# Ledger of designs, part 28: VH-VL binders against q9umr5

Target 1, 268 residues: q9umr5
Amino acid sequence: SYKPVIVVHGLFDSSYSFRHLLEYINETHPGTVVTVLDLFDGRESLRPLWEQVQGFREAVVPIMAKAPQGVHLICYSQGGLVCRALLSVMDDHNVDSFISLSSPQMGQYGDTDYLKWLFPTSMRSNLYRICYSPWGQEFSICNYWHDPHHDDLYLNASSFLALINGERDHPNATVWRKNFLRVGHLVLIGGPDDGVITPWQSSFFGFYDANETVLEMEEQLVYLRDSFGLKTLLARGAIVRCPMAGISHTAWHSNRTLYETCIEPWLS

## First folded at step 1 (VH-VL)

Design k3i (framework fv_modakafusp)
Fold by ESMFold2-Fast, scan of step 1:
Structure k3i (fold): chain C 268 residues (1-268), chain A 122 residues (1-122), chain B 107 residues (1-107)
Amino acid sequence: as target 1 above (268 residues)
Amino acid sequence: EVQLVQSGAEVKKPGATVKISCKVSGYTFTSYYMNWVQQAPGKGLEWMGWIDPEYGETDVAEKFQGRVTITADTSTDTAYMELSSLRSEDTAVYYCATSGYIRWGSYPLDYWGQGTTVTVSS
Amino acid sequence: DIQMTQSPSSLSASVGDRVTITCKASQSISNYVDWYQQKPGKAPKLLIYDASNLETGVPSRFSGSGSGTDFTFTISSLQPEDIATYYCQQYNSLPLTFGGGTKVEIK
């Protein structure tokens, strides 16, 4: 049989968003056990990311224990950051394919409808004042807010992304890297027409420099220092890049061509 | 300007070991993977493996596992490929190759050494 | 391993002719394919990266196209200096794999 699939949703999301994805999997890999985790749904997705990591960790342990041949993760948007942390903090995960579906792996710096809803009078240029406060770090979206014009504040105040990316030192960094490197495949998916993830290249570990010029993964200190294993994974042949144009942020989990091209090949 | 300069031609008997060097200049040696590619006479290109010079991490194609060792010396900006238990079918030109810059989603081999001819004969 | 099937294995054409070479991947590789030119006794030279991007300093008569499994390399107007063997190569996953090569000669 096929390995079980665990799905982790994104910001203001729930299991219902994945009904089309489940249909695609059922058509191409009939009999696959797919578990869409109903934790931190809707407004609860705003809770601090480390809190979400702990909750999802407790939910995935029994699923992984029942699948000695391994499991696959499909992690959408903010959920991709949760899955990155899960793979680092779990000493015993057996994840084969980690499919990151339009997730801001290097962070977010853009004015989106989600931010306008939460902070209607704030612009991206001023959001660092809120996000890099102790109060702001109690919101998941601020945990991966990465203002390229205030990198010193990001490095000092980010309680999640700067740590998991190895941009700021942490006592557990060596163990987190070792754990993350156990993953079989890191499948990165994203595209220029997403409209939410800014810059869209963040889904592929690219990000803005201080002039808002995008530098790709290979030029990032995180990659060059191999802080959590990206350079090692690339050398191992374990990183798959699958960019696709024409797909908006809420359509990644419901586009058949995207599924067939980027997801289906990695579900064994 | 980027340059990859390989060691000279080698003639070996079956069962011997050969070690080829690739000395680089014009870019930061530790920033990019160094690849090794084999080309038998009149045949196509076959990837052997690569090394991350900063950490010494390697990946070697299955066909060459157990016989190929790829290393790097960061004090001299030199990569090495050692092939043991030589057979007549190992007679080939061996290339080192790297990217001076990785474009989005790509790993093009835009810099190549001149090649090292290895002849295995009794 | 991803297999790259290149065709034709050889071709002869006249100066000024349009030359087309194809590569087929055994599984989808998006646009993760590069094309190289190799002249006798020389190392390969990168011409096209990411399926369709022309490398700096390479003449505009060279082009590439394709996505998924089917890729095409074209020389719009063959010149004498283009006599060489051309290779496609995928980098979607390790091991890196090359096509078998296409030898281009002038009639």
Scores: ipSAE 0.000, ipTM 0.378, lowest interface PAE 19.6, mean pLDDT 88

Design k3j (framework fv_modakafusp)
Fold by ESMFold2-Fast, scan of step 1:
Structure k3j (fold): chain C 268 residues (1-268), chain A 123 residues (1-123), chain B 107 residues (1-107)
Amino acid sequence: as target 1 above (268 residues)
Amino acid sequence: EVQLVQSGAEVKKPGATVKISCKVSGYTFTSYYMNWVQQAPGKGLEWMGWIDPEYGETDVAEKFQGRVTITADTSTDTAYMELSSLRSEDTAVYYCARQPYKLFSGYYAFDIWGQGTTVTVSS
Amino acid sequence: DIQMTQSPSSLSASVGDRVTITCKASQSISNYVDWYQQKPGKAPKLLIYDASNLETGVPSRFSGSGSGTDFTFTISSLQPEDIATYYCQQYNSLPLTFGGGTKVEIK
């Protein structure tokens, strides 16, 4: 039989976004129990990420407990950051494949329709004024806003991403690293035509330097310091990179070729 | 098994009020907008309004403002559309249809529809 | 309000024919248009969303294209069960608006 699959959605999303994904899984792995978590849907996806992590944690515990052979996670967009934190804070997770579907793993620095809806007069160059305030950190999008021109503010003010990435010290960092390292496979998916995730290489732990030149994962301090286990996972052969061109942000969960190439092989 | 089940057919006199229900099952009621659509006999589809069941926010098309009230009861997973001051021109089939909250990117669609409720207004 | 002008109002075609329906928005709506099929006495059924995406379980002979103001819906090889009225709908802005519908019949 196949391990259960748990799906975590993204910003302004709901379980509705995954009906094609569920069809693909049913076709290739018939009998798989797939649970799409109906938490923090729509506007509730703007709640602080630590609040979302707590809620999703409560929902995944009984699913994992009923699956002694393990489970798979498919986590889309912002949901990939929720899943990153879940794997770190849970002392007893049994996740085999963590499939990160176009998630801003090193953060976001770009103007999108979502940001313009929330902050219509703000440009990406000025959003740090709002996001790195205590008020701004009450919004999920600001929890992973990563302005490469104000890295000192990001490191001091980010209540979520800087901590989960080990970019700022935390008392639980050693435990979070041990927990994260229990994952069987970290499958990273993303591409240059996404149009929302900026830079798109954030989905592969790459990000801008102060000149907005993208540095890949292996050049990041979090990787070099092995802050939460990326270097260890890569050495173990547990990181899978699956970039694909031609896919827009809202199409990652509904493209059959992407599913067959990047997701299907990791669902045991 | 997602289902939207509407209340039965109604026959009303001009000036009366009708209240149609749409009971949902198989999904989280508060995660989707609920829309109401009117279709007069032999005519096309006309959007009447929507409700966000999570916050109770509604928007009603100009043609129906002042006569239509859309509500939702989260304890029973039921949406309602009440149409007052009925006219013969209101004789139509009324549909409820669910829609995800996505205003600025794709995946908007009325993916699941109720079976329709026929309202006949005659003297 | 955004007006959706759909053409033709009706058409008759033979089984196996390619059928094309067009929808024109009164202002740019990006790709924020869906297409529905309605059979007599039944509720509408979603076929295409976001201009060009095929809904799950819908036959591949149905397709959509277009952006901005001009949209096209195509049935590549008409089948008897495709007899229905087809509607476009925009969701760029409120109020949501439908096209007038295209009745498709077999000759």
Scores: ipSAE 0.000, ipTM 0.413, lowest interface PAE 14.2, mean pLDDT 89

Design k3k (framework fv_modakafusp)
Fold by ESMFold2-Fast, scan of step 1:
Structure k3k (fold): chain C 268 residues (1-268), chain A 123 residues (1-123), chain B 107 residues (1-107)
Amino acid sequence: as target 1 above (268 residues)
Amino acid sequence: EVQLVQSGAEVKKPGATVKISCKVSGYTFTSYYMNWVQQAPGKGLEWMGWIDPEYGETDVAEKFQGRVTITADTSTDTAYMELSSLRSEDTAVYYCATARLYSWGTYPGFQHWGQGTTVTVSS
Amino acid sequence: DIQMTQSPSSLSASVGDRVTITCKASQSISNYVDWYQQKPGKAPKLLIYDASNLETGVPSRFSGSGSGTDFTFTISSLQPEDIATYYCQQYNSLPLTFGGGTKVEIK
């Protein structure tokens, strides 16, 4: 029968965002057990990402234990970073497909309405002053703020993204890489019309250089050094890239064509 | 199953205070803002205010400032709306409703509503 | 405060008719508008969120469109059970504000 699917939501989100996704899965893979995790909903999604990883870990352990054939993860937006860390910190995960829906895998560097709501006078050019402080790192959104003009501050202050990407040393890096490499498929989804994830290529491990020119995954130091296994996964044929134009940030989990093209093939 | 259950109808004299409760079940109470909405007989919907039950932070519409107090009790998963100095114009149905207020969410709005509490203010 | 001006205040149509309701915000609200249906004696029910997304369990004859200041709600083929008052609501900024409502009646 079909492997269970675990869904991890994004910032200020919950299970309701995935009702269409659940309908699509039920239509194409009837009988699939889908668990949408309602942890760190609403304002709690602003909690530090390491705290969220711990909570989601406790929730996924019994689900994975009951599915010896494996499970699939579908992780949306900020949730994709939570899932990256889960795959690294869990010594015994049995994830087959990790489906990342428009997640800022190399970080975020762009103005959004939400950032202006939270920090009304901030601009992307000066948000580093807040995010790279100890206070700022207590907010999830600052855990993946990646200012390409202040790489030295990002590397020294980021308590989450720089560590899981292997951009800064960590005692557990070797174990995290070994654990992450157990994943069957890394399915990357995103597109130019997202409007929130900036640069949108961050969903495919691309990111800005100091001149704000996007360098793709294969040009990133983390890939070239194989810091957490991207180069190994690509060589193994385990990375799937599925870009799609015309999809806004809030529509990735609700578009049938996107589901049929990018998600459905990876649910076994 | 998500449920918002409100306290029963109230009849009050002008100048009195009314306190309406909204008990929630089926979801994590502290994860959603609880809103209060007033609807006068035959009229439309008017937002009164909200509370973040996690931290007790509130915002109240200017029309109701000074007369409305919104509180939450996380030990009983119950939100309260207290309206003082009642006038005949306060005769209305009062609803509690859950919402997430954010600019990039996918299902904002009042997803779950209480059944309503009728408050009649008469001399 | 953002004012939501809803038109018309009431309308009467026949079963099977296409019904259109409009909502105009006093300033730009992007797509931060929801639409509700309220039947007599009942609490409102969310039909459309983020201007154009259909809530789960809501019939496909209901749709929404628009961005910025001008929004439209449409019932493609009016049914008897659609007799209700419909409200738009913005959540771009506090205070949250509703349109005045549109009462839909069958001829």
Scores: ipSAE 0.000, ipTM 0.405, lowest interface PAE 15.2, mean pLDDT 88

Design k3l (framework fv_modakafusp)
Fold by ESMFold2-Fast, scan of step 1:
Structure k3l (fold): chain C 268 residues (1-268), chain A 123 residues (1-123), chain B 107 residues (1-107)
Amino acid sequence: as target 1 above (268 residues)
Amino acid sequence: EVQLVQSGAEVKKPGATVKISCKVSGYTFTSYYMNWVQQAPGKGLEWMGWIDPEYGETDVAEKFQGRVTITADTSTDTAYMELSSLRSEDTAVYYCARTSYGFYPLRSGFDYWGQGTTVTVSS
Amino acid sequence: DIQMTQSPSSLSASVGDRVTITCKASQSISNYVDWYQQKPGKAPKLLIYDASNLETGVPSRFSGSGSGTDFTFTISSLQPEDIATYYCQQYNSLPLTFGGGTKVEIK
């Protein structure tokens, strides 16, 4: 029978956003147990990402324990970062496919209506002043703000992304790398028409250099140093890249062609 | 002085469409989201959806998807809620209500409401 | 959807009594709970926002408390003009949802 699927939502989101995804899974893999985690919904999605990781961890433990053959994770937008951390902090996870739906894996550097709602007077060039303060780091979106013009501040102040990417030292880094490497497949999904994730290549571990030129994953220091296992996973054949044009940020979980092309093949 | 003024009572037949208006004054229309709330006779409040008048973006509750269309006209500072394929169960008072969606942690709450529009669906 | 379970559905109390109404959310919603008063034939009126903040112009006998899943609304000394139905509402996530309401009557 099919492995259970656990779904982790994004910023200002809830389980309702995944109704189409659940329909697709039910049609192609009938009998699959799908759990959409209703934690940190809506405005609670702004809570610090480490707090969210703790809450989601408590919710996934009993699900994984009941599925000795393993589980799949589908993690959307900000939720993809939560899932990155879950795979690192859990000594005993049994995740087969980690499917990352348009998640800012190397961070975000772009203005969106979400940022304007939260910080209405800020633009992307000055948001580093807020996000890299202790107050700013109490907001999830600032936990993965990655200003390529102030990389020194990002490395020093990021309480989440710089740590899980191994860009700043942490006592648990070796254990986090070991745990993350137990994942069966890392399926990366994203595209140029997303409109929110900036640069969109962040979903594939690419990111801006200081001149705002996008460098792909293989050119990132994080990859070259194998800080949390990307180089090892790629060498093992465990990284799947599935870019698709024509999909806006809120449509990744409701596009049938994307589901059939990028998600369905990894739901054993 | 903030005011939300709704259109008058409507009596419709099953299968018809109704369009209710909510005209605002006393504040900047595009700075607040406009909600629509249904209240059946003797029943509680049920959120139908909201609109951001600046961008025209809407969210509609699942129960009303496919039947409800929410729009805003910034030239007249008026929000609209259109409900199609009317049934007797749609007999209710419909309210518009504004809410702030500004800077987090800005306050929540529907601080101003329209007077309500009664829609009766008769067989 | 977040379900807001409000209790009791109705109550009768004497003038001057302390009245307490509770709302339980089906999942954590931080402090994003608002409380409304609705008198017969009228639109609802916001009394409390963000769980514990008193709306401008609302008498101090009304108060709210709670966070996470459990919320309480209190009228410290019930007055005749407080006869109404009271609703809680979560403002944490879409769709926005209301409690079933509590009808408050005076003995």
Scores: ipSAE 0.000, ipTM 0.455, lowest interface PAE 13.3, mean pLDDT 90

Design k4 (framework fv_modakafusp)
Fold by ESMFold2-Fast, scan of step 1:
Structure k4 (fold): chain C 268 residues (1-268), chain A 123 residues (1-123), chain B 107 residues (1-107)
Amino acid sequence: as target 1 above (268 residues)
Amino acid sequence: EVQLVQSGAEVKKPGATVKISCKVSGYTFTNYYMNWVQQAPGKGLEWMGWVDPEDGRTDVAEKFQGRVTITADTSTDTAYMELSSLRSEDTAVYYCATDLGYSYGFPSYFDYWGQGTTVTVSS
Amino acid sequence: DIQMTQSPSSLSASVGDRVTITCKASQDIRNYLAWYQQKPGKAPKLLIYAASNLETGVPSRFSGSGSGTDFTFTISSLQPEDIATYYCQQYDTLPWTFGGGTKVEIK
């Protein structure tokens, strides 16, 4: 039998968004128990990411307990950051494949319709004033806002991303790294035509320098210092990179070719 | 609804061991760190250590290492702090305290406290 | 260890006065600072976390500000029930450390 699959949605999203993904899994791996977590749906997805991590942690514990052979995580967009933190805070997770669908693993620096809805007059150049305030850090989207022109403010004010990436010191960092390293495979998926995740290479742990030139994962201090285990995972052959062109942000969970190429091989 | 209830006052002789309990209710004990804080008479607050009730892992401040043992009993939702080789300077109020906001994600500030347990060490 | 220097150690003020207490950290603690109120014979009560976030149920007359090494706690209009000792606490780096406390008395 196949290992259960747990799905974590993204910003302003719900379980309904994954109907095509569930159809694909049922076709290729019939009998797979797929649980799409219906926590923090819609506007609740704006709650602070640490609050979401706590709620999702409580939901995944019984699922993992029922599957001693392991489970797979498929985590979409913002949900990929929730899953990053889950793998770090859970001392007893039994996750085999962590499949990250176009998630801003190094952060977001781009104007999107979601940001315009929340902050209609803001541009990416001035959003740091809102996001790096204590009030702004009460919104999930600001928890992973990474302004490359104000990196000092990001490092000081980010209550979530800078901590889970080990960009700022934290008392739990050693334990978080040990827990994260228990993952079987880290499957990174993203692409240049996403249109929302900016830079799109953030899905592969690449990000802008101060000149907005993208530096890839192997050039990042978090990788070079092995802050939460990326270098160790890569050395073990546990990181899978699966970029695909032609896929928009809302299509990652509904494209058959992407599923067959990047997701299906990692579901056992 | 959330409560941290500590055991009663203790009077001990120098060299004795004291064990203080902190019984919790109103939240899931295993999901949050439990911290212990000492307050000597006329002095400020001093962090002693914490335990993770889920797996029993602890971290103890250097000043108390070798004398403090912090444990948790998940069957009774109770945390314990044992202080051995008691000295007169251990006379203090001891508090259990927890951070229910963002445990495991944020470093510890304490939004819930026990009522305190007075320990008097006298000969 | 990070040393937290709190000042003043005590103060006396009248009802309605603005009261200001400061905390200085021996090194950068970012915004990982909390403020507590402790009344005689009682456990401390959290008022402010992350330097400036007001805890739920805490009156709006209490506020906090600052980042890095210099932090300020303010009571905009002192009330009789505010007689207490106030403590800052850094939670940036283990071990957690507290300021020495500021005893607030009403004239």
Scores: ipSAE 0.000, ipTM 0.391, lowest interface PAE 17.7, mean pLDDT 88

Design k4a (framework fv_modakafusp)
Fold by ESMFold2-Fast, scan of step 1:
Structure k4a (fold): chain C 268 residues (1-268), chain A 123 residues (1-123), chain B 107 residues (1-107)
Amino acid sequence: as target 1 above (268 residues)
Amino acid sequence: EVQLVQSGAEVKKPGATVKISCKVSGYTFTNYYMNWVQQAPGKGLEWMGWVDPEDGRTDVAEKFQGRVTITADTSTDTAYMELSSLRSEDTAVYYCATGSYYDLLTGYPFDYWGQGTTVTVSS
Amino acid sequence: DIQMTQSPSSLSASVGDRVTITCKASQDIRNYLAWYQQKPGKAPKLLIYAASNLETGVPSRFSGSGSGTDFTFTISSLQPEDIATYYCQQYDTLPWTFGGGTKVEIK
């Protein structure tokens, strides 16, 4: 039988968004137990990411315990960052494939409708003033706001992303790295037509330098220093890169070709 | 049950090297980093460094850099702390210490300790 | 390195007294602070983690509070077996650093 699949949604999202994904999995892997977690839905997705990590952790523990052969994670958008932290803080996870659907793994630096709703007069150039305050860090989107023109502020103020990426020291960093390295496969999915994740290469651990030139994963200090295990995973052959053009941010979980190409092969 | 058992007391001359062991049982040795803590007579606790038993990675406090070597032997589930160029001010009790969980949400730093090893440096 | 300033260095109290110890960090450590009890000739024992969480098996008379830079440890009703030295420790940023300790004695 197939390993169970756990799905974690994104910002301003809910379990309903994954109905097509569930249909695809049922067609190709009939009998798979798929659990889409109904936590932090809608506006609750704005709660601090560490709070979300705790809630999702409590939900995944019994699922993992029932599946001694392992489980797969499919984590969409902001949910990919939640899953990154889950894999680091859980000292006994049994995740085989971690499938990251267009998640800003190195952060976000771009104007979106979400930011305009929350901060109507804000521009990406000015959002650092809000996000890198203690108050701003109480919002999930600010936990992964990564302004390449104020990298010093990002490193000092980010309460979440800078820590899980090992960009700022944390006492638990060594154990978080050990835990994360137990994952079987890290499947990275994203593309240039997403329209929300900026730069889109953030989904592949690429990001802007101070001139807004994208540097790919292998040029990042977090990779070169192997801060949480990316270089080790790549050396093991455990990182899968699956970019696809023509897919908008809200369509990653409902595109059949994307599913067959990038997701289906990793659902044992 | 978790147990950390350290080697016995040592008396050394100035300039000598001492190597202290910490044998673990009751948990998977490679899952948690092992720390070493120094306590001079009548003084407080001072962190010396840690080792990750799985990959041998270490981090050592600045005060002890160049003099301390921390290692782990996974075949015997034993951690070691070696301190060279001993001085009278190195006279202290040395502890190994670890926790069962090391995540941001729970914050278990040192819930398990060895019994301590007394090192006396005298001429 | 983060400096931990603990006060007082020592105190004498009677059985049943409320004992309060403070610990100040040189920079914001959020809630990543632990309190340990060390009895003469013994290894330290973890009492409190994450500033205010009581370790399993530790009596409820022990409590902790605070966040950021200022922390307090309290024994609500001192018992004879509580005679010990108490240490705070930050675990926000390496290297780990401890307070100077507070020796608690009976009058």
Scores: ipSAE 0.000, ipTM 0.387, lowest interface PAE 18.6, mean pLDDT 88

Design k4b (framework fv_modakafusp)
Fold by ESMFold2-Fast, scan of step 1:
Structure k4b (fold): chain C 268 residues (1-268), chain A 123 residues (1-123), chain B 107 residues (1-107)
Amino acid sequence: as target 1 above (268 residues)
Amino acid sequence: EVQLVQSGAEVKKPGATVKISCKVSGYTFTNYYMNWVQQAPGKGLEWMGWVDPEDGRTDVAEKFQGRVTITADTSTDTAYMELSSLRSEDTAVYYCATEYLYGSGSYKAFDIWGQGTTVTVSS
Amino acid sequence: DIQMTQSPSSLSASVGDRVTITCKASQDIRNYLAWYQQKPGKAPKLLIYAASNLETGVPSRFSGSGSGTDFTFTISSLQPEDIATYYCQQYDTLPWTFGGGTKVEIK
């Protein structure tokens, strides 16, 4: 009786990261069919996000087709951006709960170990030079690099995030918004102790202004313009915010208290 | 100091099996894929396969499928490469090499190499 | 399988010369390319990873560039200790594949 759950992993990740999450779901919702998608694992997670969206789309179509009552998505870190795009490009998705686990929904602007290994000599202040080149946009992490000090470059060069957020015009924007609005619940999870997602409020559609002061979702132009449906979803009562302190980036999918508080209620 | 120490040189007859070990120290063994590379005398490098020591999963190059078995023993921090049905063309230096993992992925190619094990196949 | 074509197969240069080696992939490998140095009787040593990143402890005279299918490795001022065979390797898609190697000798 429980809807199937589809899990989409993050950067340099694989299905093995979700073993605890699967245990929790089996304990509280026995019989749930959980599919953790083994696509773009490890280094393949660095491929351009539009390529990942295409591959994940092919994988989710038969799962959704077999579940006429709907499915739930649990999308971790970078995977939350893949799921954002899936919900927009699929004319026929039947997603009930989209559960976003600490995903940089407004982008990333922070020095992390992920960036150090890809670009060891670069600091966050210099990454715009690499990421906003055509070459840089061939890497998933650069697809959501959002430098608040070079917003003009972000708007012009971002091949993924600026388009799915409606920050730059796209011919399909109206259709993408209509498709996204079919989601039953948008469950946003994140917290101040994540240590990777910077600012952590990006998981809740907040982000830095040019002075690195965080503006929350309701102050963002994408919300005010309702570019892809956030204002409509909030008015409908479909957005759930579940912040939790004390959880590091790699622990969102393995913390029982978080699961019981933020995820379990949305897995009908 | 990080090091990979391989077992000593082997001389085998055609049709025999050889098993080479690669002992890891200075690492968390399960954070690295262990790769095996063949280098015939005076020739270049050829990848044979890898093992993920965390779960024992392996991938083996098509040329060596059916003849190569790659394993890892986490209790001794040792990886093994076993090559069966030896032919004269298998005379080579065999290297183990670590591939750094971030999460479940690799980023850094082969960062640390063993010293090599010479295998001579002769009648 | 991705084929790696390395050029030239050998070269001779003088100490202080700029040495350039190229590597071409049969398909797009983004920046998943490494360069190794192998001296006679020794194991290969990683010099460059992710096409352009210098490995810790490697002299700054070594550099790499390129993306997609075309890659270049450069020694800005050749030293006697640089006599070796150099290999490129793609690590974008299994199976991992190496270039044929470039033997660098002093004139």
Scores: ipSAE 0.000, ipTM 0.392, lowest interface PAE 17.7, mean pLDDT 87

